# VHH binders against Probable histidinol-phosphatase, part 38

Target 1, 306 residues: Probable histidinol-phosphatase, of Schizosaccharomyces pombe (o14059)
Amino acid sequence: MPISSHSHSGQFCLHAQGKLEDVIQEAIQQGFQSFSFTEHTPRDRVEDLYPEELHLQPEDLFKTFDEYVNEARRLKQNYGDQINILIGAETEYIRPESVELLKSLNTKYNLDYFVGSVHHVNSIPIDFSPELWQKALQHVGNNPEQLFIDYFEHQYDLMQRLHPLVIGHFDLICLFAPEDAKEVFKNSKSVWELIQRNIKYAVSYGGIFEINTSAFRKGWKTAYPQQRLLELMVEQGAQLTLSDDSHGPHQVGLNYHLAKSYLDKCGITSLCMIEKGPDGNGTVVKNVTVDNVWSKFVGTNGITNT
Key: E = the ipSAE of ESMFold2; O = the ipSAE of OpenDDE; V2 = 0.75 times the mean of E and O plus 0.25 times the DockQ between their complexes.

## First folded at step 16 (VHH; framework vhh_7nfr_2)

Design a6 (from y6 with F109Y; at its last look DockQ between E and O 0.76; V2 from the best seeds 0.00; counts 0 for: pae E 2.3 > 2)
Fold by ESMFold2, look of step 16:
Structure a6 (fold): chain B 306 residues (1-306), chain A 122 residues (1-122)
Amino acid sequence: as target 1 above (306 residues)
Amino acid sequence: QVQLQESGGGLVQPGGSLRLSCAASGFTFSSYYMYWVRQAPGEGREWVSVINEGGDTTYYADSVKGRFTIARDNVKNTLYLLMDSLKSDDTAVYYCAAPYEDYYGSRSYDHWGQGTQVTVSS
């Protein structure tokens, strides 16, 4: 029965679609056993508003997040006997000071876990558009190696200070990288030393790397992470989980058939499912087989006839 | 392929009115907030007005509040901007936009339409 550790909805995310209730109803229809709500954390500075948010103030983002948590709790109460629901958030790490805001949100809401994601390098978005990715590159003197180094240093700082249970789309920095930058990524000794450091650190505190199918809908032939990274994670004893990173009901379970093929190709037979602790305290990580994850899955999102 | 085609601009005297239209195709129009943005000569793009999916929540930049009205028709997939009491400072190319994520994951507004020129001159 399928799982997803990372999701969004149009109710609380401007570039997504559908209500959160529509999302969980779709997951139930497709036979999911576990589905986590992980809406984006709010940002507290005007300069950190995305271009789609310039009509808003930071206070609006906090109101939206409060509404999210309230709705997520209502849905967990209503649907929790049909599907395992966890209530977390996806981090916005913009600068070292971001971590204190993230900790305050956890204190206020008692979130089940964070998806530890890095969407900015040196406070510049790297997954919004190719143009902003190029601005992030310009900031480091048009040196792709340094851009990758900074990305993994930010990821490391987030890991060290927050210990996010799930490590989001590990190689997101490659999304808008042109081919010459991808060649630098592949061949840089310095970058791969940091990659190894970050993987070892996450393993040391029990962090779990997500296999994120959203890469398929963005034209990749792999999930996040790419195959070589996934192989390194396995070699280092990393725990793995699965997500669709859905941005609406139409993306729940999207390309999970491609994910199954990818995991089979890579020899992955076990994944982690995250549950609430038995008395409602904390989280518990449970091993599930890949065969079990796809059992009773009836989703057809992304399947096309040609 | 997402397409946005703006129309209804023109040359108008101060105090005049215009109605801009934006015909949308290639995405589910009714699922997104829609935006009007403008770009004056030699400047970056400035947000003007925003409307939610259903059309019942609207936002206006302070410079246009009380003079402009945003509206949408989800049956015709069309966004509107009703511009009244126009000033010379309103001279710009006007673009419509949405926070649509394309096939490659990009949310950039820069690739959309050619816009429609609004010129307010005495």
Scores: ipSAE 0.497, ipTM 0.807, lowest interface PAE 2.3, mean pLDDT 91
Fold by OpenDDE, look of step 16:
Structure a6 (fold): chain B 306 residues (1-306), chain A 122 residues (1-122)
Amino acid sequence: as target 1 above (306 residues)
Amino acid sequence: QVQLQESGGGLVQPGGSLRLSCAASGFTFSSYYMYWVRQAPGEGREWVSVINEGGDTTYYADSVKGRFTIARDNVKNTLYLLMDSLKSDDTAVYYCAAPYEDYYGSRSYDHWGQGTQVTVSS
C-alpha cells in the first residue's frame, strides 16, 4: 500500500500531464493508501515566471492555484473514502521575501502542509536546465562550494521561517551539477556543516525528509537524497516519507520498485505517512513499515524508469 | 527524443497570409500545452500564441491578436499557426515549443526545431 507525499498534475503544472482527477484515480488503481496533492505555489513577480508561463502574469498563477485548491477539495470529497488525500503545496523559495507569500497562502487556503523545496539559488533556477544551473554557478564566481552553501542557506531560511512538514528533494542542487562540482561533498567541511545543521533543525521541529523517486527517471542511481546524505539523516534521527514527485498519472508510483531496493540497501525499514488530525485540524505523522508500503502495490509504473 | 519540426514559412507581402506547421514526435503531444514563439533579428524570443492540450483554449500576444490563429491536430501530432494580415514587424524565425521535461529532468523546453523563417516585405 504505497504512499506519496509529493505530486503534481498537468492540470495545474504546464510541464506535467493529466488532470488532477486522473492522478488520484491512478493512485487508487495502484493501491495507494495515501496520496498528497502538492502543486507549486504561485509567484508574484514577472521575472520569476518560467518559460512555459510566458503567456501568463503572476495573477494568472494565483488564479490557477486557487483553482487547484478548489479542485483538490472536490476530489478529496469524492475519493476520500477510497484513499487518504492531503492537500498541500510545494514551495517556491526564490528569495527571502518568498516566505511571506508562502505564509499568506497558508493563511488563505489552510493547506495541510508544505513540501519545503528550494528550486532557486540567488533567484536563479537550479533544476530547470543545465544551462541555468551553470548560470547560477557563474553568479557565484564559478565557485561550486559557494553555490552549494547558498543552496543550503536558502533551505535553512525556508525551514526556519515556514517549518514545512516535508523537506523536498534535499540534494536537488546536485541534479545538474557536473562531477567536479559534486566534489564539494568530499572537500568542503563548510557544506557538510550546513547539511548537518539543516538536518538537525528539521528533525528538531518534526520535519520529515522525502525519499523522492523522481531522481531515478532523471538518471540517478538513487532516489533523492543520495546515499551518504540519507545515511546521515538516519543517524540524526530523521523521519522519512516516500514521494514519487509525479508529474502526471504516468509517473504515479514510478520507480517505487527501485526505491524499495534503495531503502533496503540503506537498512531503512520505516516510513512516515501523513494524515489529517482526528478533529480535522492539522496533520499527524504515522509510522508505517516499508513492507506495508510495498504491500499490495499494483501497477506498471512501479518498476519502470522511463 | 523530442523532435519538433517547423515548416510553412516564406516571403510574403504585407497583408498576406501564411500557415505554419509543426510536426511533433518523441513525447505525448496531446498531453501538453503547445506554443509558438518567434525571434526577430537582434531581438529576444517572444511568445506568439499558446494552445491547451485539447485545443479549446488559446492565448495570443497582443501584437498578433485578431490576426493569428493557433490550432492543433492531436491525431497527427501537428501544431498550426494561421497568420493573416501579416505585417513587417512579424518578420522573424518562428519556433514551435513544448513544455516538456526530458529524461534528465531538464525543463528548458529548448526542444524547439530549427524554426521557419517568415519574412514580410514589400
Scores: ipSAE 0.514, ipTM 0.815, lowest interface PAE 1.1, mean pLDDT 93
ESMFold2 (binder alone), look of step 16: mean pLDDT 80; pTM 0.799

Design a7 (from x3 with S31E; at its last look DockQ between E and O 0.65; V2 from the best seeds 0.00; counts 0 for: pae E 2.2 > 2, unsure alone 64.2 < 65)
Fold by OpenDDE, look of step 16:
Structure a7 (fold): chain B 306 residues (1-306), chain A 122 residues (1-122)
Amino acid sequence: as target 1 above (306 residues)
Amino acid sequence: QVQLQESGGGLVQPGGSLRLSCAASGFTFSEYYMYWVRQAPGEGREWVSVINEGGDTTYYADSVKGRFTIARDNVKNTLYLLMDSLKSDDTAVYYCAAPYEDYYGSRGFDSWGQGTQVTVSS
């Protein structure tokens, strides 16, 4: 029975599809045993709005997030007997000050957990388009090593200050990176040391790294993270979870068959499922076997994008 | 194949009205926020109006508030823009668009149509 620790809906994400209820219904249909809602956190500055949000103000994002949490709670109440539902959020770490906002959201909404993600380097989106990625590169003097350094420094800052339970798409910086830029992993001792540091730190506080299958639909041959990083994570004792990072019902469980192959290739036999703690207090992490996760998995999304 | 086809543009005098249509196909239209955007000569593309999936929530740029009305028919997979009290500054190519993430992970406003020309001139 599959799991997903990271997902979105069109109802609360403008570049996604479908209602949040449609998403959870799809998950139930496919036989998911656990599914997490993790919409993006709002941003409080106009300059941090994405292009698809041009019609909005920061206050609109906060309103949307409020509506998200309320809807998530409603759905949990209605569908929680059929599937384990977690209510979290994916972080927007844009600058150091972002952490205070994230903490305030956690205080206000008492979220189950954060997906710790970095989508900006020096306040420039690196996962929106190749053009913005290049802009981020230009900002650091067209030095890919520096760009990657900054990315992992942002990630580290986020982890230190917020301790997100799930570490989202660890190597997202690679999404729009040219092949020559990705050589930083091979050629930069500094970048590698930061990667090791970040993995070690996450492991130290009980962070879980997601196997994110959205990479496949984006043309990768692997999930997030790439194999070298996944191997390093395993070597350092990292726990892993599975996420589709779905942006609508049509992507729930998408390419999980490829993820299975990838995990098998890497010798990974266990994943982590997140549950609510006793009496609804906090969260607990349970180990599930890869065989269990892919048992009784039904649904066309699992093989639709090869 | 995803397709958006705009129509309804034309030449009108100031104060006139037009109704634009956008025929959508190749995707689940009813699951998308839909946008009208326009591009005037020598200018960048700007958003004009937005409507949510169900059509119950609409947004308008300040420049068109009170004059334009966005609507959708999810059964017909059609987006509409009613333009009243047109001004010369409304002259532009109008496109319908939806937030979209392509295969490579790029996000943005995607318009798959050629747009429709709106010219407001005396």
Scores: ipSAE 0.328, ipTM 0.717, lowest interface PAE 1.3, mean pLDDT 92
Fold by ESMFold2, look of step 16:
Structure a7 (fold): chain B 306 residues (1-306), chain A 122 residues (1-122)
Amino acid sequence: as target 1 above (306 residues)
Amino acid sequence: QVQLQESGGGLVQPGGSLRLSCAASGFTFSEYYMYWVRQAPGEGREWVSVINEGGDTTYYADSVKGRFTIARDNVKNTLYLLMDSLKSDDTAVYYCAAPYEDYYGSRGFDSWGQGTQVTVSS
């Protein structure tokens, strides 16, 4: 039965679609056994608002997040006997000060876990558009190696200071990288030393890397992470989980058949499912076999039949 | 393929009115916030007005508040901007936008159609 550790809805995210209830109903219809709500954390500075948010103030983002947690708890009460629901958030790590905000949100709401994601390098978005990715590159003197180094240093700082249970789309920095920058990424000793460091560190505290299928809908032939990175994670003893990073009901379970093929190619037979801990405290990580996750999967998103 | 087609611009005297339209296709129009943005000569784009999915919540930049009205028709998949009391500062190309994600993962505020020119001149 399928699982997802990372999801969004149009109710609380301007670039997503559908109500959170529509999302969980779709997951139930597809036979998911576990599904995590992980809406984006609010940002506290005007300069950190995305272009679709320029009509808002940071206070609006905090109000939206409060509404998210209330709705997520309502849905867990209503649907929790049909599907395991975790209530977490996806980090917006923008600068070192971001971590204190993230800790305060966890204290206020007692979230089940974070998806530890880095969407900015040096406070510039790297997954919004190719143009902003180029601005991030320009900020480091048009040196792609330095941009990649900074990305993984930010990821490391987030890991060290927050210990997010799930490590989000590990190689997101590559999404908009042009071919010449991708060649630098492939061949940089310095970058790959940091990659190895970050994987080792996450393993040391029990962090779990997500296999994130949203990369397929963006034209990749792999999930996040790319195959070479996934192989390194396996060699380092990393725990792995699965997500669709859905941005609406139409993306729940999207391309999970492609993820199955990818995991089979890489020889992966076990994934982690995250559950609420005993007495409702914390989280527990359970092993599930890849065969069990997919043998009962009935979702059709991303499947075309002739 | 998402398509947003603006129309209704033109030349108008100060104090005049115009109604802009944006025909939308290639996505489920009623599921998205819709935006009007504008670009004056020699300047970057600035947001003008925003409307939520159902049309019951609207936002206006301070420079247009009280003079412009945003509306949407979810049956016709059309966004509107009613512009009253126009002044020379309103001269710009006006674009509609939505925060969709394209095939490559780029958000919808990354590329723009032709827009519709509004010129307010005495």
Scores: ipSAE 0.503, ipTM 0.796, lowest interface PAE 2.2, mean pLDDT 91
ESMFold2 (binder alone), look of step 16: mean pLDDT 77; pTM 0.771

Design a8 (from s1 with S53Q; at its last look DockQ between E and O 0.73; V2 from the best seeds 0.00; counts 0 for: pae E 2.2 > 2)
Fold by ESMFold2, look of step 16:
Structure a8 (fold): chain B 306 residues (1-306), chain A 122 residues (1-122)
Amino acid sequence: as target 1 above (306 residues)
Amino acid sequence: QVQLQESGGGLVQPGGSLRLSCAASGFTFSSYYMYWVRQAPGEGREWVSVINQGGDTTYYADSVKGRFTIARDNVKNTLYLLMDSLKSDDTAVYYCAAPYEDYYGSRSFDHWGQGTQVTVSS
């Protein structure tokens, strides 16, 4: 009975497809037991708009987010007896001041949880395109070690100040890293000390690391996180959950068969599922077996070798 | 796999009109906002116009508002830009784009086509 802790829709995200209702209907059809809505948080500055958003104003993003929460609540009312639905958001941490905006959104909407994601380093997007990734590298003097250090320092600041329940795509900074930068990542003692610090910190407050299958559709041989990082998380006692990071109904459960193989290879037999608390307030985390997660799963998205 | 083929550019006099077309294939055209962007010689790429999935919401840069009209045909998977009252400042290569994520996860608009040249001169 599959789960996803992290998802998007084309109703509220320009680079995604389908309505939020189409997404939840697909999850139900595939046999999901839990599916979280986690649309991106709005940005409040014009300079923080992505290239695909330059026809908009920050006020438009806040309006869209309000519409998202209202629609998510409607869908939870209508479908919540068929599937466990949580209503959260994926953070946009751009600079230290971003955390105050994130806290204000939680106060206004009483979100179930955040997916704590870092999509910018030094206010420059690192997952939009290779060109912007290179701009982020240039900003730190073409020193990939420093870029990685800054990424994990931003992640740490987000963790310390927001305590996001789910830690989003832990190693996203590697997505557009060229091979020579990836070698620096693998071999930097400084970076790996920060990685270990961040894992230990998230564990200390009950943070849960997502195993995010979107990496497979982007050409990775693993999910986020990469195998070495996942092994370190297990060694450090981290809790793990699963997500498709779907950007439309065609991506619900996408490559979950690859995720199963990856988890088996890494010897992982248990995952966490997040539910609304019994009184309707707060969240609870329960342990589910990998076998349970794939039981009754009937999705075929990403199966190409029949 | 994804292809966007721009056409309809040419040489026109100031005050003239052109209709640009963008034929789309390799992705679900009707699922995305579609964009026209342009690049003048020696300048960066500038957004021109945007249209939502259904075609009922449109956006225009201030420099073209009132002169250009964006439209789409989701049956033919074609995007249009009707340009009236052309000025010399409109001289550029025009590209269509979508916020489609490619196989490598990139959302860069530069990955699709060669564009179509519009030249406004007397």
Scores: ipSAE 0.516, ipTM 0.795, lowest interface PAE 1.9, mean pLDDT 91
Fold by OpenDDE, look of step 17:
Structure a8 (fold): chain B 306 residues (1-306), chain A 122 residues (1-122)
Amino acid sequence: as target 1 above (306 residues)
Amino acid sequence: QVQLQESGGGLVQPGGSLRLSCAASGFTFSSYYMYWVRQAPGEGREWVSVINQGGDTTYYADSVKGRFTIARDNVKNTLYLLMDSLKSDDTAVYYCAAPYEDYYGSRSFDHWGQGTQVTVSS
């Protein structure tokens, strides 16, 4: 029975589809045993709004997030007997000061966990478009190596200060990297030293790396992370979880068949499922076999980007 | 493939009215907020109006509030902009946009149509 540790809905994300309730119903229908709501955390500066949020102010995002948490709690109450539901959030680490906001959100809402994601390098989005990726590159003097270094330094800072349980799409910085930049990524000793550091640190505090299948619908031949990174994670004793990073019901469990093949190819036989602690506080990580995760899965999703 | 095709622009005198349309295809129209944005020559992009999936919530830039009305027909996959009391400052190319993600994962607001020219002049 499949799991997802990272998801979104159109109800609370402008570039996603569907209501949060539709998402969980789809997960139940597909036979999911565990599903996490993890909407984006709000941002407190106008310059940090997404392009599609041009009509909104930071206050609107906080209101939306409040509504998200309330709806998630309602749905957990209504559907929790059918499926394990976690209520988390995906981080927006835009600058070091972002961590204070993230902590304040956790204090206010007592989230089950954070998906530790970095979508910005030096406060510039790197996963919005090739153009913005280039803008980020330009900011560091058109030095791809420096861009990658900064990305993993941001990731490291986030991990050190917040200890997110799930590490989101570890190599997202590569999404819009042109071929020449990808070569730099591949061959940079400095970058891989930081990668190793970050993996080691996450492992040290019990962080879990997600196998994120959204990479497939974005044109990748692998999930996040790419194979060399996944192998390094395994070598370092990393625990892994599975995420569809779905942006609506239509993407729940999307390309999980490809993920299965990818995991098999890489010799991965176990994943982590997150549950609430026995006292209803905190989280517990349960190891599940890959075979169990794909058992009784009735999803029939093919390769698609919409 | 995603297509956004704007129409309805033209030359109009100050105080006049126009009705813009945007025909959308290639994505689930009813699942997304829809946007009107405009760009005048030599100026940056400016958002004009936004409407949610069901059409029950709308947003307007201060510059057009009270004069423009955004609407959508989810059956026809069409977005509308009713423009009344047009001013010279409304002269621009008007674009329809949607926040869908393309095949490569791009979420930028590059998802515009070809645009339709609106010229307000006496």
Scores: ipSAE 0.849, ipTM 0.931, lowest interface PAE 0.6, mean pLDDT 94
ESMFold2 (binder alone), look of step 16: mean pLDDT 81; pTM 0.817
OpenDDE, look of step 16: ipSAE 0.708; ipTM 0.875
ESMFold2, look of step 17: ipSAE 0.462; ipTM 0.764
ESMFold2 (binder alone), look of step 17: mean pLDDT 81; pTM 0.822

## First folded at step 17 (VHH; framework vhh_7nfr_2)

Design c1 (from a8 with Y103E; at its last look DockQ between E and O 0.73; V2 from the best seeds 0.69)
Fold by ESMFold2, look of step 17:
Structure c1 (fold): chain B 306 residues (1-306), chain A 122 residues (1-122)
Amino acid sequence: as target 1 above (306 residues)
Amino acid sequence: QVQLQESGGGLVQPGGSLRLSCAASGFTFSSYYMYWVRQAPGEGREWVSVINQGGDTTYYADSVKGRFTIARDNVKNTLYLLMDSLKSDDTAVYYCAAPYEDEYGSRSFDHWGQGTQVTVSS
């Protein structure tokens, strides 16, 4: 029975589809046992708005996030007997001050967990478009090694100061990297030392790395993380979970058959599922077998994924 | 391939009305927020109005509030801008847009057609 630790909806995300209720109904239809709501956290500066947010102010983002939490709690009350629902958020780490904002949101809403994601390097988006990725590269003097270093330093700062339970799309920085930058990534001793540091740190506090299937729909032959990174995580005893990073009902469970093949190739037989604690507060992490996760899975439109 | 085709512009006297249309194809129109943007001579582009996927939430720039109405028809895959009480300051090329994500995850907000010229003669 499938799980997802990371999701979005068109109700609270401008480039996604459907209502949050449509998303959870689709997860139930596909046989999910656990599904987490993790909408993006608001940003507090005008310069942090994405190109499609021209009509908005930062205050609008905070209002939208409040509406998200209210709706998520309504849906948990209505559907929680049918599916395990967690209510969290995906971080927006834009600058060091972002972590203080994230902590204040957790205090205000008592979220179940964060997906600890880095979508910006030096306050410039790296997962919006190749053009903005190039702008982030230009900001560091067209030095791809430095761009990768900064990404993993941002990730480390987020890990150290927030302890996000789930580590989001670990290698997102590679999404729009051109081939010559990818060669730098593969061969940089400095970058891989930081990667090892970050993995060890997350393991030390019980962080869980997501296997994120959205990479497949973006043209990758692997999930996030790529195979070499996943192998290193396994070697270091990392906990792993699964997500579709769905951006609407049509993406719930999408490419889970590809994820199954990828996990089999890498010899992974166990994943983590996140649930509410026994008294209804906090979280509990438990192991589930890969075979169980794919058992009774009914993919999009009722067709079983393999 | 995403295609947006604007129409309905023209020459109008101050106080007049126009109805702009934007025919959309190459994507699931009902899944996206839709935008009207305009560009006056010698100016940068500015947003005019935004409508959510279902059509029940709308936004208007302060300069057009109360005069313009955005609407969408998800059956016909068409976006509309109803423009009343037109002023000379409304003279611009009007474009429709969407926050589109391609099959590689690249997002774009510059999927504009050729636009439609609105000229308010004064």
Scores: ipSAE 0.503, ipTM 0.780, lowest interface PAE 1.9, mean pLDDT 91
Fold by OpenDDE, look of step 17:
Structure c1 (fold): chain B 306 residues (1-306), chain A 122 residues (1-122)
Amino acid sequence: as target 1 above (306 residues)
Amino acid sequence: QVQLQESGGGLVQPGGSLRLSCAASGFTFSSYYMYWVRQAPGEGREWVSVINQGGDTTYYADSVKGRFTIARDNVKNTLYLLMDSLKSDDTAVYYCAAPYEDEYGSRSFDHWGQGTQVTVSS
């Protein structure tokens, strides 16, 4: 019975598809035992809006997020008997000041957890397009090593200040990295020292690293994170969870068959499932076997390679 | 293979009207907001109008508000822009766009087709 600790919908994300209710219905249909809503947190500055948000203001994003939380609660009430539903959010860490906004959101909505993600380096999106990735590179003097360093420094700051339960797509910075930059990533002692630091820190406070299958649909041969990182995580005693990072019903459980193969290849036999704590307070983390996660999985998205 | 093909542009006098169309394929049209944007030579891109999935919510740039009307037909996978009371400043290449993600993970909002030329001149 599969799980996902990170997902989105077209109802609340402009580059996603489908209603949030359609997403959870798809998860139920596929046999998911646990599914987390984790829409993006809003941004409070006009300059932080994405290109497709050109018609919106920050106030609109906050309204959207409010509607998301309300809808998520409704759906949890209506479908919670059929599937374990968590209501979280994926962070937008754009600058150090972003953390205060994230904390305020947590206070206001009492979310189950955050997916700690960094999508920006020095306030420039690194996962939107190759062009914007290059812009981020230019900002640091066309030094890919510095770009990677900054990324993991942002990640570290986020973890220190917010302690997100789930660490989102750990090596997202590599998504649009050209081949020469990828070589720098692989060979940089400085970058890997920071990686080790970040992994160690996350482990120290009980953070969980997601195996994020969206990498497959983006052309990767592995999930997030890549194998060398995953091995390092395991060596450091990291806990892992599974996420489809679906952006609509059509991506619920997408490429989970590839994830299974990847996990097997890496010798991973256990994952973490997040549940609501007793009496509805907090969250608890349960270990589930990889075999259990894929048991009774009947979703077509999980067996189709895209 | 996503395709967005704009049509309906042309030469019109100030105060005239045009109707632009955008034929969309290669993605789930009805699942996305759709956009009209324009760019004049030597100028930056400018958003014109936006419509939600169902068509019940629309947005307009201040420069075109009250003059342009965006609409969509989800059965025909077609986006429309009705342009009334055209002005010389409306002269530009008009593009339709969608916030879909391609197979490489890139959000292709800024990847435009050929567009359709609108020229407003006396």
Scores: ipSAE 0.840, ipTM 0.927, lowest interface PAE 0.6, mean pLDDT 95
ESMFold2 (binder alone), look of step 17: mean pLDDT 79; pTM 0.787

